# VH-VL binders against o46895, part 7

Target 1, 223 residues: o46895
Amino acid sequence: MGSNKIKNLVQYEIQDFVSLNKMDTKSHDSLNLNVSKKSRYLLHRVLTNQLINNRSGNACTKTRSEVEGGGKKPWKQKGTGNARAGSSNSPLWKGGGVTFGPKPRTFSNKTNKKERLLALTTALYLKSNNTKVINLDNLDFTNLKTRDLVIKCSNLIENYKKDQKILFVAEPTASGLWRYVKNISNVDLIYTTGLDLKKILQAHHIIFTCKALNDVKEVFNEQ

## First folded at step 22 (VH-VL)

Design v4
Fold by OpenDDE, fold request of step 23:
Structure v4 (fold): chain C 223 residues (1-223), chain A 125 residues (1-125), chain B 111 residues (1-111)
Amino acid sequence: as target 1 above (223 residues)
Amino acid sequence: EVQLVESGGGLVKPGGSLRLSCAASGFTFDDYYMHWVRQAPGKGLEWVGEIYPSSGWTDYNEKFKSRFTISLDNSKNTLYLQMGSLRAEDTAVYYCARESFTLYDWGPGYYFDSWGQGTTVTVSS
Amino acid sequence: DIVMTQSPDSLAVSLGERATISCKASQSVDYSGSSYMNWYQQKPGQPPKLLIYDASNRATGIPARFSGSGSGTDFTLTISSLEPEDFATYYCQQSSDWPYTFGQGTKLEIK
């Protein structure tokens, strides 16, 4: 963990997602973020650990003893003109066992909770210039088409490109948003209960819901 | 004009409690961190703690964390310092200060750009 | 905690002369090319007043005769030509790490 943190105040403009206008009452919100002075190192470590933990570890090869067959020497030791062979399952043979091949194992690295949190806040800070906050309160999800969501995103994000990754961060109760986001290839959705560092870092643009932002504030303030 | 006015200081016995107030005018709390800094008689300055009014986030000097609480009333633009279990060594002038910043590409640099006149707290038997 | 040590504790200087106050931090207060060192002036019965922020930037309304310099652990406040109103106590303060810490102060007196 970085021995020294810098506090950062990040201000966000809040926009109504229906009209894409500034909210009359709460046009801006802010988020306190702790940033590591060793941000690159921290992010690398936490991300690496996350990736390691996501490994299935199910790769499996058969050794000579696990390959079917063998048991009988293919030919006599001498007098055959062939190279010496003890088993048809030898790794030297086609179809034989694999020597030092992968075996199922568990990949698990423990990440310090504080370190993880600092990484998240650091990542969010780094992405702050590409972060938007939207109010979904007036959005009717029942009549919303996936195309409409794309259009809204394109209007919300300056210099929108279809190949750019957009990450929505929403509150767990925003189930309606998931129905539409799942159908858009360049858009992903995570909930405040499961902030994913990898997704945050990979995102070109991050869109917070107002409720999500509040949830995150609470989490960060409790730490 | 930015103005900070502290109040609530006075004489208190050891073990007592006191609540200080800092009324802010000329600006809104929303964009600033607010701090408490104290100065014992004839001594230097000591940082007590801070709050970010927009989020309610607080941080304290470890020395005071168990005894002091910083809060605010946004509707009144007033900052508070609740002090408990007061000791003789807590005798000081207590200042509220506004923390401003310069934004750099790598983040902000912070400084106290505005101070109140201070309120005197005397802890004595 | 970062310990801030000022030198000298007191300084007697004549009007019109240069005054130099040093502040040393127990560890570096630099980050990404900036030094998170601030200087304050305090007169008797008054609150501190910001003079210099981020090592070398003069606060609004501060005369040009005040200047700050330094990086890492060593910082200096310089008053090029002392005016009568400059006789006060000066404090350095680091904002690099929490808790924020101040120097013990340097009292500038008239010689």
Scores: ipSAE 0.000, ipTM 0.507, lowest interface PAE 12.2, mean pLDDT 87
Fold by ESMFold2, fold request of step 23:
Structure v4 (fold): chain C 223 residues (1-223), chain A 125 residues (1-125), chain B 111 residues (1-111)
Amino acid sequence: as target 1 above (223 residues)
Amino acid sequence: EVQLVESGGGLVKPGGSLRLSCAASGFTFDDYYMHWVRQAPGKGLEWVGEIYPSSGWTDYNEKFKSRFTISLDNSKNTLYLQMGSLRAEDTAVYYCARESFTLYDWGPGYYFDSWGQGTTVTVSS
Amino acid sequence: DIVMTQSPDSLAVSLGERATISCKASQSVDYSGSSYMNWYQQKPGQPPKLLIYDASNRATGIPARFSGSGSGTDFTLTISSLEPEDFATYYCQQSSDWPYTFGQGTKLEIK
């Protein structure tokens, strides 16, 4: 068996979130990300397994009483694929809720930790041109309002569109950020202790804090 | 309304180089894997390689990997194929093609749903 | 590399009759319950046009007379009642593994 993954260096420009300027003492940071040579198939397999595991492997019983329903928003309803005339003629895979990729939902597979990590690094790599890194060190949460956060996000992201989803990835100690994010429908947040493939894939833009980026370096490089 | 327009083909001597272009319009360029596929005169189709614009990921048919480079310019929505050390057997029509897959729509299949008209490369002395 | 072998290399058929084209892969093109086999039509001087994806799904705008079937390594394209515009070369293509590969083509001619 030859190598089925490739390590890729990704560079990120670091911006000060308060002033939206690059930090002069450190203008960029980087990740070495393992990327699957069969990325589309890996991502589909791991995403499907994540959705099956959320159903607790009991497809007949768990429906309405316990689902991940907090800040979770349905995605892929009116995305790029739904506008295609071809996709409307595919009754074999139409379904309420989450639509899967080109592969039908066939198996309940137990996804090992190595495969899940490879899917996460692969997804982050594929979205690397839409990923930014910010420094929150100068942010005083006591003076921040939700409108200010929306405005800062729109200024941070080139060609920002109101229907685009933004995902913050933050260190666990940045708990003050979630209080603002939860009130904004197109913005979501995950912590480095709970990386989530579905949320990464559905995001149009990903924003790491500097501390979160350092956290994931440790997770991805040696584990 | 998806449009792919190749250009840059022509006559080249063996050992020479050539850069092909593919101008894309009518879709979000960053969302799709883009491909080069070639067809020698009177022969079948042969996959050359792919690029994913949102990352710069490339992968190649191994027979071309040392001589061909796929790149892009996102500001112009343009895909490139840089060909070097050209040989007579590289004579072909070169197509750019869009793959149906996106990270936002895990719909059916991985297939080429849009093709350009092709540009002809002739390698001869 | 997955080698795709079509048969026949050429086929002469009368208008209104059925044509069948076979494609055999050197290894299974199935993954997670889907067969990653596509069919394209190509007329002289034109790029290929998608007909069938994932073995059996007709692409948008393709007439109902085109159908695909098969799984694993053995696949068939069927044209149930030939029209004058159907005389072209047909290619199968797998997207299960890299490199993506095509069959050598089947030329369909008027008898």
Scores: ipSAE 0.605, ipTM 0.801, lowest interface PAE 1.8, mean pLDDT 79
Fold by ESMFold2, last read:
Structure v4 (fold): chain C 223 residues (1-223), chain A 125 residues (1-125), chain B 111 residues (1-111)
Amino acid sequence: as target 1 above (223 residues)
Amino acid sequence: EVQLVESGGGLVKPGGSLRLSCAASGFTFDDYYMHWVRQAPGKGLEWVGEIYPSSGWTDYNEKFKSRFTISLDNSKNTLYLQMGSLRAEDTAVYYCARESFTLYDWGPGYYFDSWGQGTTVTVSS
Amino acid sequence: DIVMTQSPDSLAVSLGERATISCKASQSVDYSGSSYMNWYQQKPGQPPKLLIYDASNRATGIPARFSGSGSGTDFTLTISSLEPEDFATYYCQQSSDWPYTFGQGTKLEIK
């Protein structure tokens, strides 16, 4: 009973990415995250809409075949396969040429924007125990190798497994980081100007830069 | 493969407290919603509540919300049910169960695909 | 809370015959093209065992004689030819809304 959302404070220890000396100089920061009481259904709805909007642009290019699609779920049936059938390479949505009903193309309704923001904060909360915040101030990108970045990630993340997906969330001005991230198959990067629910949900570990964390406080301020 | 082993059941007086444990193995504990479900002697099944290990998110059947707390220790792959202010009607077998759903596989279905053997709680004066 | 009502409370059926158990939900359990209704079998002294998920999908290792049907509020579990191991208590369960709720159970007995 009550409202359909609950506000939760999440605390993060800020870690120096270069030294990884968590104990010498400790800083903390936090986010207040609204969390949906019906998180699984909210996330499913918003994720499905994200996937449909991406395919509708593609489907408009391929309009000759509008018969396929409709009435299908975006994922494989859980009980027929391994629980991990939803890997990033698996088909998330079948078919093309999905017909658009009377629904708005852009989801410009303010209720839809509030719903997307609630989905993002809910997803970040659900992943909070696997989220870390780093300080990049002392990182020298000119001498950094891809292997060095992999090693630093493995040292940052407790009980790291190579097949786990890592998502960096960075401020738009952090251009030096993307050059190395793109060369690592299990590591991805998004910017605070383009928060992506699908990538957040697929990530096993999320790493914010300090500046990115401050940016998302502003993004979520309007809930 | 997947194993859930409950422990911590026993005899307790009305008004007392008891903590149940569920040790999990054979799967990635962080990925799954975990649940407690109980069954009074000769009665049906009753959902107690859930927890999501990667956040500590909990939700409860309102019947139990004031008296029961679900928690976990991810380093030990262990789920807990802290029971307080126990009453005679809380006498039951308590099961831990794994829900099939993960954030990484959004196929349909929110069902309990794995159950422990249960641990018995008896509340008697 | 979504109230799940099973019918009958008990059912006596001979080996090789057909058994039908119904479950009615107090409101629709449908979402996005799926019916979030599950069926479990429970034998004395054992935990429940999943039979059917999402109204009609047979769980891995469940014999073809078990089938589920229905949508919205009305659901049915059918056992087409009873075997000795099928005498147990059966529960429907909705996972459409919280709290998850179970039917009161149907005991299937040997006639």
Scores: ipSAE 0.601, ipTM 0.796, lowest interface PAE 1.8, mean pLDDT 80
Fold by OpenDDE, last read:
Structure v4 (fold): chain C 223 residues (1-223), chain A 125 residues (1-125), chain B 111 residues (1-111)
Amino acid sequence: as target 1 above (223 residues)
Amino acid sequence: EVQLVESGGGLVKPGGSLRLSCAASGFTFDDYYMHWVRQAPGKGLEWVGEIYPSSGWTDYNEKFKSRFTISLDNSKNTLYLQMGSLRAEDTAVYYCARESFTLYDWGPGYYFDSWGQGTTVTVSS
Amino acid sequence: DIVMTQSPDSLAVSLGERATISCKASQSVDYSGSSYMNWYQQKPGQPPKLLIYDASNRATGIPARFSGSGSGTDFTLTISSLEPEDFATYYCQQSSDWPYTFGQGTKLEIK
């Protein structure tokens, strides 16, 4: 909660709105973002929690009682010259059970909704210089090729490199875009319903659809 | 080459004592259990006892525990069997044997891989 | 103590024939899938010689005609084709429990 006390509202202008199929007139839009001054701490916390929550927690070892066999004492208690042993399933033995080994568990670190949103807006602010907005309204998906999308990306992004990660943020109904994006190794697609802090931070460039931008504005204004 | 040579056998009167020796060559005692096994004339084999040279630990057949003592001299790589209160039924060939093992995940399996030629002990009036 | 009983006490077999010796233990000598039964050969005036260890493993230098089988309380030593040097007394021995115990021996004689 302390991290939320010191925040800045940053407004920036998104330039170079481009249509995928037609060269539309460049338009401008703005996005108001709440930005934490303690951005590093906030982003680290929220990202860590996200990573923790994504852990499967399926690690499982067998205890002494769960290991098969070992019902018979390996040798008598005394007079053998060997160390005392009660069972071959003892954790002291190769192939024996594991004492206090990992068992399946759920990893969960709950993040406050407001904190998460602040982290997202902060992350987007940090990436604002590398963020573009495109219009998909006139996109003809019937004749579009994957290479066309790459070309459009190259036109949108100065000094485009194939090894740089591009994150598309689209509205949930932009199903046609997924068909093309999935075939490009350096391009990821997320929807406004599932904004991912990790992906935002990992992206070199972010491309919003106009509808996605509007969705995000609505979500962020609820802060 | 692994070699075990027993000595010290002979004629002894009932109630007497005798010390047998087993000289080992070709290996060091440190990694093996050493045993004494005897065989009465025309009879089978009988386990007498064992020693772990590395620790000096010993174990005996209950039949002999009160009368027989196994020891060793590591400097001479020699195993000993001290016998006391000898009886006529103790007449036998006494063998020293090296016990080897295979190590499984659940523990060792033991077997006698090397035997001496034996030394004869005769208890008679 | 585990009592080891061999059968027969004496066996007469011709050269080239198969010989089978049985050893029965008064209780199981098995542990975790292994059988701690050993077989020894003894010739007159000589010490015992290891043939088979852990029921079925041939000792180093032992001919392939010697084989061990069995588990639990019942074990068998088999000589597939007898050679002149195979006529001797054979002993089974358990190493599952202390004291170690031997069978009474089986004398294999030439028929």
Scores: ipSAE 0.006, ipTM 0.459, lowest interface PAE 10.3, mean pLDDT 85

## First folded at step 25 (VH-VL)

Design x4
Fold by ESMFold2, fold request of step 27:
Structure x4 (fold): chain C 223 residues (1-223), chain A 125 residues (1-125), chain B 111 residues (1-111)
Amino acid sequence: as target 1 above (223 residues)
Amino acid sequence: EVQLVESGGGLVKPGGSLRLSCAASGFTFDDYYMHWVRQAPGKGLEWVGEIYSSGSWTDYNEKFKSRFTISLDNSKNTLYLQMGSLRAEDTAVYYCARESFTWEFSGPTSYFDSWGQGTTVTVSS
Amino acid sequence: DIVMTQSPDSLAVSLGERATISCKASQSVDYSGSSYMNWYQQKPGQPPKLLIYDASNRATGIPARFSGSGSGTDFTLTISSLEPEDFATYYCQQSSDWPYTFGQGTKLEIK
């Protein structure tokens, strides 16, 4: 039988997210993405393992672990009062108030690193025609308003519909963006330290920052 | 109600080309796989190929891969089948179909839950 | 390619009686505890209509007289009490591996 995966080069046009005068400065970047030929089965298996691991592994600390493939959810889009989620692999997620002692070993389904990475690259490829890359260097986080973010998304995405889910993928140092994303019900954010298969699959539009795209290249070059 | 309406069929000489359309209503393609399936006169059903809603992924029955191209236009909610180098054996009714599988389904289920009425392609001199 | 073989090719049955159609796959169509085997009904001049998915689940709006069973490579469609509208051609279809493939069809006729 032949190989069950294909390597694909995907090219993205980089756009200025803030554009004070809407200058037309087009540039490009790209990802090499391995894609499973049996994507539906791979994605279902890895997603199911992610859901099981969240159930079995997230109770011990205030910081959700990226190693267990658990769904970190910084804050719900609808503003429910859940505790702030964090991760031991991210500066934004470290430093919770209390560390508890070791917990008895729990049973969980295993998903190896290579299979998880293939699922992530496969999902990103399937979404690639609805993926944009933005430059944030002009963004002033000190005066950013939630409605400004919504307006910029509507300008960035052709034929935007309010019920479509938008996923930002950002570098960990772009922490100011979270303050405003959390208040928008159809917009979510993940950091490159916590790539999340479920959120990628459920998104209609994906928006990388330039720095996040570079981070992802390094992660996927080892595939 | 979900509806799929094919059009663009007709009489074509061998070696010719046709483009079939499938207009969808009652749903949008977002997160669906769309398919073409054909049926030659008096014969059974044959899968032609599929496309994922983003257009980034297509797959084909190997016998058609070099001659047929599936595409879609999400702004018009329309699926297309471009057929080239047509042969007499391509004479068939061509159906578009929607696959039930979406990423939000709790179990791995895959079947054609909606079909169009079909459009007839006749290849003869 | 997974070859789907239906038996019989044609079946004549009286109204009110039971009909049984079998479908054999050239290799297992099971994955993670589910059988990726579907059944469709097609009447002349009409598109196929889904009856059964995942070997045994009736599609929405399908009468209880239709049932499916089987796993692995061997599957059966049963119609418990035939009605006039049930005389049609029936196809099994696997969605376990690409290309998706159909059985050759079983024509069910009034005896």
Scores: ipSAE 0.308, ipTM 0.650, lowest interface PAE 4.1, mean pLDDT 77
Fold by ESMFold2, fold request of step 27:
Structure x4 (fold): chain C 223 residues (1-223), chain A 125 residues (1-125), chain B 111 residues (1-111)
Amino acid sequence: as target 1 above (223 residues)
Amino acid sequence: EVQLVESGGGLVKPGGSLRLSCAASGFTFDDYYMHWVRQAPGKGLEWVGEIYSSGSWTDYNEKFKSRFTISLDNSKNTLYLQMGSLRAEDTAVYYCARESFTWEFSGPTSYFDSWGQGTTVTVSS
Amino acid sequence: DIVMTQSPDSLAVSLGERATISCKASQSVDYSGSSYMNWYQQKPGQPPKLLIYDASNRATGIPARFSGSGSGTDFTLTISSLEPEDFATYYCQQSSDWPYTFGQGTKLEIK
């Protein structure tokens, strides 16, 4: 749309996760990403709505732990900026409580879908210089060891630091990958069926599988 | 404590180039937008441009877009301003600044919460 | 570009009296119910210092005599009882749209 969006082509070299790309390999793929010119405001609004919804109906203890004390950059700055007092993350609660009351579905559904998709593409663009695409075809998940995954991440990511968060984005059929990711404190995983704005924004590095990249192209064609 | 220290200013002839640095301490750039703002002698503040911590997003005052480039190096925690084709009107104190916005705070806000002391660029023959 | 116009360009006020500085934007700086207008104080030889953010919120450590008000295109900074240390130049700044822009400044002088 006119002056409020910019469509950007982001290109990625596909790397074989086992061997890492050799000089004579020419495999590439790309995403077209709509980017909001007012990205800060969009991302904050959508993230705040996600946090409200998670508190009201989420039984996952990781979500409650993330609200209380996630990494120093994302959640330690709670209350900075627009608010004069208290946490705006919880407009219906005194603080980061266990549950949050329901919202009217009709209004929330309409604004959430369009804004959520733009927020996801905007966030992926902001992280694009720290995003890699890998091919997992030659990886035997039954033979994968946690140490091997850590080493491959350290080789894939230039200037890797183990305190930096890494987010894998994988196709649902790569379910074996979660078994190993859960054992690594700075690595997380989302599937293309459940893209998560908070996890994308918290990541220092994002790693797509090739198949996941193809899946998200369909998701983003609606913009 | 958050500190921003600019360096690289000095005297340069018209048409020349100069690279300013801003060393950050007490925080890492992750999730911040960093900015350059300048102030000509006896004049007000003028926004030069911004960069997001990944380097993927930059934006500039159109006045400078063809001649100035903002970059950063997260491994050195350092922000840069590359200036080319300098003119006498580019004579100013150049400040680096951190924007308050991060993904964590409730409600959108944006102001410059930290400033460096500035580095002076003088463009004269 | 949103043009920010401050009035007056300079102001001389007696100690203990009220000072009011206005800032007018060429278009609304409101977004989603918030006004993206900030005020800075700058003393000679120093970088700017944040006073007020989002039109009306005092920054941490700023004395209660400083207040901000307004929305849309019209904003004011008020110093309710002028102190000697308030000699400075004051700038409004919008963060609603790019490029971010500053007012031309208002020099506050003590009579």
Scores: ipSAE 0.427, ipTM 0.702, lowest interface PAE 2.8, mean pLDDT 77
Fold by OpenDDE, fold request of step 27:
Structure x4 (fold): chain C 223 residues (1-223), chain A 125 residues (1-125), chain B 111 residues (1-111)
Amino acid sequence: as target 1 above (223 residues)
Amino acid sequence: EVQLVESGGGLVKPGGSLRLSCAASGFTFDDYYMHWVRQAPGKGLEWVGEIYSSGSWTDYNEKFKSRFTISLDNSKNTLYLQMGSLRAEDTAVYYCARESFTWEFSGPTSYFDSWGQGTTVTVSS
Amino acid sequence: DIVMTQSPDSLAVSLGERATISCKASQSVDYSGSSYMNWYQQKPGQPPKLLIYDASNRATGIPARFSGSGSGTDFTLTISSLEPEDFATYYCQQSSDWPYTFGQGTKLEIK
């Protein structure tokens, strides 16, 4: 069987998040990404499976046997003028059981690990032109305001629009970043320990921390 | 109706460059792999390369990777093939083709469902 | 690269007769339960036209006299009863692996 993927080298410009456009604070890094040539199929399949698997499946209705009450016939069979009834829990009655109603079930659609990883790397590759890498080493989180973060994002991202989704990808230890990101409606944050295909695909812009990029390199190189 | 119209072919000297265009109508490139396929006079078909996702993905026949570049302009709904360092053996009719890559429960299918009429490139000293 | 080899290179058949063209791949073109083998018809001065996709499915608008069969490395295109418009060059093509490759073509001529 032929190779359905290729390796691509993506180069990123690394910027100091404090100084941003200062030339002396810019460097370069790269990421090797496996990319599926049939990207649409793969991404669709993996994303769909992710969505399916996220379903709780907890919808539950009570059948006539599960509803409280019943056991006694509501009225005699003949002579009442009413329609015949066997139980007060009949689905025909208000408050009765539900026939063929939803019951708890498990939604599962299995995608193998290799496919999931390939989907992630493919998605990152497709977003590579809209991906920035930043260095947070000089950022003082104690004095940072949410407004400042937005301004930094606007300066970092070319053709920034307020309605566009920005996804930060950070290392798990970057706890300070979350405090500021959570208050911005169009900005989301994920960690390298939990890369989310859906969020990557939905993002208009992706911002990696240098450490996050390194984490990802290690994971992807082990494939 | 899906239509592909190639243009830009002509006579060029060895070592020269040429850019071919493929104007698409009746669909957008967003959901399709677009391909270039060429055919030398009296010969068979040769795959040149492909592009997908508004230029985010490209792949080439290794034979052409160093000399040819595929791109697209979504605003113009036009596919391009930039050819450099042309050789006599590059003389051919160049076709743009749309690949239908469909996903079904039974699995994907892949075929060229639409072709342009082709544009002729002649490389001669 | 997957090499596609058609047989024969040229075939002379009479009108109303059956024509059979073989295509052999150097490697299996099956993937995930599907055969990524397609057949195209090309007439002089025209681009290729899709006939069969996924080894055995007729493309839209293709007459029932055209059929495809096979799996793995061996595939066959059959025209049950030749019509005048069927005299052309036929190509098999694999889309299982890159680069995509075509057979050398089979020219179907009137006997």
Scores: ipSAE 0.020, ipTM 0.540, lowest interface PAE 6.0, mean pLDDT 86
Fold by ESMFold2, look of step 25:
Structure x4 (fold): chain C 223 residues (1-223), chain A 125 residues (1-125), chain B 111 residues (1-111)
Amino acid sequence: as target 1 above (223 residues)
Amino acid sequence: EVQLVESGGGLVKPGGSLRLSCAASGFTFDDYYMHWVRQAPGKGLEWVGEIYSSGSWTDYNEKFKSRFTISLDNSKNTLYLQMGSLRAEDTAVYYCARESFTWEFSGPTSYFDSWGQGTTVTVSS
Amino acid sequence: DIVMTQSPDSLAVSLGERATISCKASQSVDYSGSSYMNWYQQKPGQPPKLLIYDASNRATGIPARFSGSGSGTDFTLTISSLEPEDFATYYCQQSSDWPYTFGQGTKLEIK
């Protein structure tokens, strides 16, 4: 049996999004990505916890009224244990009470930060051959048309097929890009402040901005 | 309708090399792991290795790792097995297989849901 | 490597009878409440065909007479009433850890 984790250096060629000019192929950037050898199981576990946590957060931790109600509202099934049952060491607690099916031990439902980061780096590695990095410095958002964005994506991505999902990963200050992405059904956007495992896994192609890639290096270097 | 068709098998002398192909149809290489599995005459099945559909990840049975390389060409929907330093014991039918995989919330699944017909490699003097 | 051992190596049964094939793994193949054990059928000159995945789930199009059970290290394939097309070799396979491994096979023959 081998090590459960390996490090991989991934290099990306930087392309100018406006011109898509590759005259200087020495322009590169890179990520060191830790990759789980049991990637399929890790990714499924973290994705499942993401969906469970979103539902639990909406029902229990995000509203003042649920706190004042003592946690007894119908969102918590009355015939089963309360999700806030003390230290979660109760012998009455069982898996299978959550929306997304049974688990052997539901007491470990939260994903720690290190495991989530490993899932993100693993997913990015699996998508790395379908990942591009672009420079947006010359992009004029006031003159950009939705059709121009579609055309540039089709020129950027080798062997592009129109039904393939494209995910942009951008820095928070690139908010102008959302205006155009929202109108294209096969294109989505996440910001570096909210990396989303599900969207990364669903993407056929990933496009980082240069600034977003730099942001992500900081997040992953803190592992 | 998923189909996998292997080709490139044949007779080769010990020490030689051979490249097998597996042409895929009925699906696009998207979020799949593709595998090579072999079966020597009169023997059981032996896993050779895998590749993720993007080409970024490969893994091998240690028995073959130094001599075999798995690759793919997404523009041709084709999986490859490059075999070098062939030995008599490499004589087998070589199958390509697709692993069924889901990110669904009922749990990960991992099984070979589609197999090619196989291509025969014979290593002899 | 997880070694998969099938029992028996060969089994002779009559049409309409029940057949039971065992598979034992050298280590648990369970992960997160699921058993990563699959069963395949193979006829001479043909590739393997998936029967059962995750120990007990029938693959699409597989007749109800095929069933799987077990967890951890011990697994069973049962064919409740044999039909002529069921005489073949059966393999168990684990997908819990790398390398993926197969049992040595069980040949099911007409008595």
Scores: ipSAE 0.417, ipTM 0.699, lowest interface PAE 3.1, mean pLDDT 78

